VH-VL binders against q8d2j8. Designs and how they scored, part 6

Target 1, 144 residues: q8d2j8
Amino acid sequence: MNKFIKKINFIKNFSSCENWEEKYLYIIELGNKLSPFPEKFRKNSNLIPGCQNDSWIYLIYENTKKIKFYGDSNSLIVKGLIAIIFILHEDLKLSEILTFDVKPYFNKLSLTNYLTPSRVQGLSSISKFIKKSARCLLIKEKIL
Key: E = the ipSAE of ESMFold2; O = the ipSAE of OpenDDE; V2 = 0.75 times the mean of E and O plus 0.25 times the DockQ between their complexes.

## First folded at step 4 (VH-VL; framework fv_cilgavimab)

Design g5 (at its last look DockQ between E and O 0.70; V2 from the best seeds 0.00; counts 0 for: pae E 12.8 > 2)
Fold by OpenDDE, look of step 4:
Structure g5 (fold): chain C 144 residues (1-144), chain A 122 residues (1-122), chain B 112 residues (1-112)
Amino acid sequence: as target 1 above (144 residues)
Amino acid sequence: EVQLVESGGGLVKPGGSLRLSCAASGFTFSNAWMSWVRQAPGKGLEWVGRIKSKTDGGTTDYAAPVKGRFTISRDDSKNTLYLQMNSLKTEDTAVYYCTTEYDFWGSYFDYWGQGTLVTVSS
Amino acid sequence: DIVMTQSPDSLAVSLGERATINCKSSQSVLYSDNDKNYLAWYQQKPGQPPKLLMYWASTRESGVPDRFSGSGSGAEFTLTISSLQAEDVAIYYCQQYYSTPTFGGGTKVEIK
């Protein structure tokens, strides 16, 4: 998994932001902490549909049963949003990803309150793509 | 203090071309989405197009009436926004405003320049 | 594109009296996922560029007097000036940013 800030600390830090500008900058900062996206994964099969900017996500299920998340986007802000989503998925089992909902967290943080519908849709698309990827991994690993 | 100063307006014949500039100061220009909004004499406001920040891909969007004829660009090193207008029509006659757009969060326009008048007439 | 319709086209109000401007959108600009109305209001005085007054339908921009208020949700919105002042003479525009930005036709507010 990416070496991100822990979920609980992320929530605290994000909640301490005084305005949307600060939140925006923090989001960008988080995006910059994403692991480098392997070029070999930058293919259409990993392209997230429905995003305003080209974005890619790839999940690796390691032998240790840990999930490594890779993500990238042509938009730095979207990269940050991807990072947030990854943070929220930390410590989840592969099977738990299928039912995990990020919306409650985004609502709690008021992250969606000032997003355009298209941006919110993008977030939903990212979440759906992760679930799809997780499902594929479960099948591949003969867990599902 | 945010300041936007448009220039380049003038009289042009139909079919002609004109390039508008907008000099920006008082904020981090490179992070800002920028839009052009025009207002025909005695008429209302019409969104012309936008250019996103580089961090958001730097892509452009245009209103249908100007698509294919107008091009928006930016030079972040000069804090300048541009509007290249080709194949001008009489209907393009308007005051053209440079405006900041509250980018990622919402497409409302929080700062405006004084505008520059473009008159397309034979 | 979402069509914005304002009413009335012009309004004359006595000083100190309430001015009410209406704006209707051809479709709802309320986003159900965040319960926000993607609607802004602008003031344009003669010879000046527009000035942002409201965003999210009811949030005042910094520096905007308290006598200005926005209300409404979905496809119907109202800008209210509780007590019209001389400096409030202007044309007011609503603008949706739910999709491609579009403006209302404007409402001219004058002193009776």
Scores: ipSAE 0.018, ipTM 0.642, lowest interface PAE 7.9, mean pLDDT 89
Fold by ESMFold2, look of step 4:
Structure g5 (fold): chain C 144 residues (1-144), chain A 122 residues (1-122), chain B 112 residues (1-112)
Amino acid sequence: as target 1 above (144 residues)
Amino acid sequence: EVQLVESGGGLVKPGGSLRLSCAASGFTFSNAWMSWVRQAPGKGLEWVGRIKSKTDGGTTDYAAPVKGRFTISRDDSKNTLYLQMNSLKTEDTAVYYCTTEYDFWGSYFDYWGQGTLVTVSS
Amino acid sequence: DIVMTQSPDSLAVSLGERATINCKSSQSVLYSDNDKNYLAWYQQKPGQPPKLLMYWASTRESGVPDRFSGSGSGAEFTLTISSLQAEDVAIYYCQQYYSTPTFGGGTKVEIK
């Protein structure tokens, strides 16, 4: 398991970046800290629709209560954005993921100020896909 | 100082091919999205296509009139942008500009080269 | 593609007078999540490449004189030159970058 920063440390670190270059590099750094995406889950059902860059997300129980988020992209910046969204979902239960809203955090951090509309739309697609994946896990949990 | 210098323009017959080059300096080329914009003589500006930075996947987008005929590529080790133009038509006659668009600063075109003229004529 | 329509195609303005150029997009270029208008303006003087004047509809590029101003939101935008100078004789283009980049047809500004 890779060490991943706490939500509160992410908010502090990102807010403390002096300029756009530092923020951009920090986003890429966060993406590089993601666990390797398991190749057996790199399939179309885990591909995020509506993203300009090929991006994959897969959620699985790591143990009976902890959810592991896997994510990857063929873009370093999008992979970093995925990592940020994963940080924001730290320690949430499935039921909490379904109702969690990332938009207040994006607004507070002014994350979208310099992103193209396509990338801003991609963040919404990522969030929607995480909720879809969480619903699928809930269905599997009830069957088992 | 940012400099963009296009080359490779000239006269070509319909159905022919040309390759344009754009030599870049004065900025971190590998972090930049790069575009080609063209202007037919006496006419307005038309975006041709772009190539994203490697950090954004290095993918390309094309305007409909050139899709399938034109290919944009980059060599970050040489700070050079390329436009391969195949199956040229008379309506491709234009001055071709190399432009920058920084992905973190938005998709407007902040730096422009002087352009290179491509004439497609029988 | 978002179609950009400029008006007028051409205008002649007396030296020192105000020039007004309009640009309309076929759909809104305002992104509600960040309240940004993805609209730029360019100046192209005879024999020169285009030069960026303005981005985000109303933000002046560095080195652009303050007689140039941009206004509007959503689908309708205006570039204003408050006191036309001889060096402002050019063709002006609007451009959206909300999606696949497209330009207006241009507005030629001349001195009367």
Scores: ipSAE 0.000, ipTM 0.575, lowest interface PAE 12.8, mean pLDDT 85
ESMFold2 (binder alone), look of step 4: mean pLDDT 93; pTM 0.943

## First folded at step 5 (VH-VL; framework fv_cilgavimab)

Design s13
Fold by ESMFold2-Fast, scan of step 5:
Structure s13 (fold): chain C 144 residues (1-144), chain A 122 residues (1-122), chain B 112 residues (1-112)
Amino acid sequence: as target 1 above (144 residues)
Amino acid sequence: EVQLVESGGGLVKPGGSLRLSCAASGFTFSKAWMSWVRQAPGKGLEWVGRIKSKTDGGTTDYAAPVKGRFTISRDDSKNTLYLQMNSLKTEDTAVYYCTTGYDFWSGYFDYWGQGTLVTVSS
Amino acid sequence: DIVMTQSPDSLAVSLGERATINCKSSQSVLYSDNNKNYLAWYQQKPGQPPKLLMYWASTRESGVPDRFSGSGSGAEFTLTISSLQAEDVAIYYCQQYYSTPTFGGGTKVEIK
């Protein structure tokens, strides 16, 4: 199983969109494919700071070696941006998530070129929060 | 073809109220961020405020001169944008334009209506 | 908010000659994360709504003639019309969209 298949496919599909409307709809489509966010994890500790719309991320082990990514947002576009960040991090080990740099992918896709400064900052906040969530999961693993 | 058609302008006395409408067609209105921009006679352009798409939270932002007096709303089922203007002042006299950007995320305006004139005088 | 200042307030240019309009922002509108200048230019003729000419400081809107060009970065921008045509007589506005939108005061371009 190639862990980069989703990243490659996402880059190809996003790059094939000819205009802003197609890119916007594709981002929303990606958000719609996220697993339902469990209500028991909808807590302030999992709320992403700095996002204009309430948005949540939670990481947990589905089994001892696989990380399950949960995300949601009251904004369909933010939910799609969360999905993109998850796609870029899928199949990475916990330690790899902590050091993974999303900027080369944002540059390759010109993703930030279509966003206001506020939304680019939102992407930065999401990226920082996934690393914070990974660190929290690592701490829980070490304590337990 | 994208079309924006404003209506509801007219003569109103200071302290009065007026509601403007903008009928949109030719694009997916429900996904668009919509703005109002005004221009006083013989003067430059002034951004009034905007409303985000409901998919982006449906929140509104206003320029300082109109904050607390003007309210922007939208009806996606009718592809219509509204500007409710209360406590009108002579300084609010202007042509009011309905506008949206092709790039909903960047904040520049590539589509404009013809404008509707609001005159505030006694 | 960001204040936009245009110069000159009016400009008289002969047909076929170069017209230069300047726009200055009170702070940089260049965003470091994407290296984009959040600056647009509009053309407005009497009795008409504004028409977008340029965005991202130097990207021409579809259908805009190549005699129109935008340049500059950060806080100082220029719109150039390389060879003025009769239909170019209008008022030109710059606009920043780095934060809540603000417009310059406008520059009236007229024939000498």
Scores: ipSAE 0.000, ipTM 0.559, lowest interface PAE 11.5, mean pLDDT 84

Design s22
Fold by ESMFold2-Fast, scan of step 5:
Structure s22 (fold): chain C 144 residues (1-144), chain A 123 residues (1-123), chain B 112 residues (1-112)
Amino acid sequence: as target 1 above (144 residues)
Amino acid sequence: EVQLVESGGGLVKPGGSLRLSCAASGFTFSKAWMSWVRQAPGKGLEWVGRIKSKTDGGTTDYAAPVKGRFTISRDDSKNTLYLQMNSLKTEDTAVYYCTTGYDFWSGDYFDYWGQGTLVTVSS
Amino acid sequence: DIVMTQSPDSLAVSLGERATINCKSSQSVLYSDNNKNYLAWYQQKPGQPPKLLMYWASTRESGVPDRFSGSGSGAEFTLTISSLQAEDVAIYYCQQYYSTPTFGGGTKVEIK
């Protein structure tokens, strides 16, 4: 994301949407704010398995040991869901990402109320893939 | 008033090709997921495949019997859904229905149906 | 794929009497995270396309008479017509949308 949104601000904004149509548009808006996905990272190793739409996530360290999250999807709504997951993980260290539980936030956001099982499962797949990406980055860090 | 009008059905030889069209009106087509469902004469309903809205990725999914032979596409500027059928088999003989739900959360059950178009595959 | 099985294949009911159609899925179509059953019911009259009657197992589609009701959860579902009318003669289909959509084989409802 080029512009960082803190978890509390995101939760307030999302909860302030009056109906599902507004939430839907807000999710898409969040996806549009993601940093452009570098084409060099658009490869099978970064493709989220189990997602109906081709979706990619890549994590890398910035100069200050901050994690940069890159994400993209052929689905605008899935891209927005990836952005939401990134927001929930924004202030976490790699080791914290490995144990982070997104379920309380899914419940607080009522994300499952209007989503099909396939899309709810997609949220779980995204979360699982972020943990895998974090583990890979952590292992590389240990070797160095 | 939602209307779905299928066209393009007819008689074709095994191994042949045929393209079906579905003209949609009365709803925001570009936001809708669209499906094809078929029904062989005197038989039950069988889902053929779907195409998601562009907002949801515009991706397609197919039932196993048609995967690799059929292609679903859409033209949002013309409010039209297409089914390109290749390598047709006698078991593809059926009335083909165009179906939709209005929004992304209801895309997998079918609010509206067209009248159907008959495809007959025979030697 | 989830296999949908309907029973009976055909049912003859007198006008004004109750008709009951059963639908069984090969696995649960209840999603634990949102507690919804991903099941729909359709009515098809001769020479016509199917018409949506019910979704989320028990939510009646707009314009559908209240004599139609859906019940059940998980893997076993029922469509009930409390007082059969002449216009209800049709084939009824259940459909799951928990995964890739699949339909039951249909139940033909006839007047005795």
Scores: ipSAE 0.011, ipTM 0.598, lowest interface PAE 9.3, mean pLDDT 84

Design s24
Fold by ESMFold2-Fast, scan of step 5:
Structure s24 (fold): chain C 144 residues (1-144), chain A 123 residues (1-123), chain B 112 residues (1-112)
Amino acid sequence: as target 1 above (144 residues)
Amino acid sequence: EVQLVESGGGLVKPGGSLRLSCAASGFTFSKAWMSWVRQAPGKGLEWVGRIKSKTDGGTTDYAAPVKGRFTISRDDSKNTLYLQMNSLKTEDTAVYYCTTGYDFWSGYYFDYWGQGTLVTVSS
Amino acid sequence: DIVMTQSPDSLAVSLGERATINCKSSQSVLYSDNNKNYLAWYQQKPGQPPKLLMYWASTRESGVPDRFSGSGSGAEFTLTISSLQAEDVAIYYCQQYYSTPTFGGGTKVEIK
């Protein structure tokens, strides 16, 4: 369990970083802690369209009540942003992921404040793709 | 404190080549996006190009007037940024500044600048 | 590319008086998703490199005096020096970073 604690700890730690260098390194650190991306899932169906750097997301049930999030990117900062999106979603059920809005968290943490429009669009693409992945999983499991 | 020191400027003939260097200190160079900005004598500022950190793919982008003639590279082990200038034209005459920019935190605005190095392209 | 136009090209202001510099972009540099204006201001004194004054249109860089303020949104921006001091004699540039960076032509501020 402890999904709630993970989200709270992320928010606390991120807010405690007072300068760009610390926040940047922390985001990279979060990406490095993602589970290794299985090569069997590294295919076009799991490639995030519209992302400037090749990036992948794959969702699967680890057991009947727990979703496993896999993500990777050839950009360390984008990989870290994927990790942040996962942290924000990992305490949710599949049905909740479909309606979850990340924007309040982006605003509270000022995640988009230092990003160019293309990077903000990348975050939008990641957010949309996780919802697509969740819907695919719901349909396959006949939970829709 | 952040310091950027450009070198390699000088007089060169049209069609010639020149390589500029920028020695960086006081920050984690390997994480920074680096840019070159130039200024012709008595004129305004013009962005030349940039190179992303290796952690962000190390890709380069160039302004239209220099694309295909200039190449930006970096050596993170030496904390040094380079600008290789080929097929130089008289309109490339300018002071060339090395600048910092950060991917996630600062976009394309430039928080630190070197003192600049003058490149004169003339017969 | 986004074209940046500054006005006036030069202005002379008496010590202690207000100086106002305008900057217009050929398209909006306001990004609706984060409500940020991708605009910066620089100060360049004779013989020196440019120095960052302002970013996100109105956020003052650390160490920049309170007399400098930025305002505007979308495609029209203003840099104001509320009470001009001798050390403020310089050329001021606006810059957008909504897309590939472009600078305004500069505004020279001199003492009357």
Scores: ipSAE 0.007, ipTM 0.597, lowest interface PAE 9.8, mean pLDDT 84

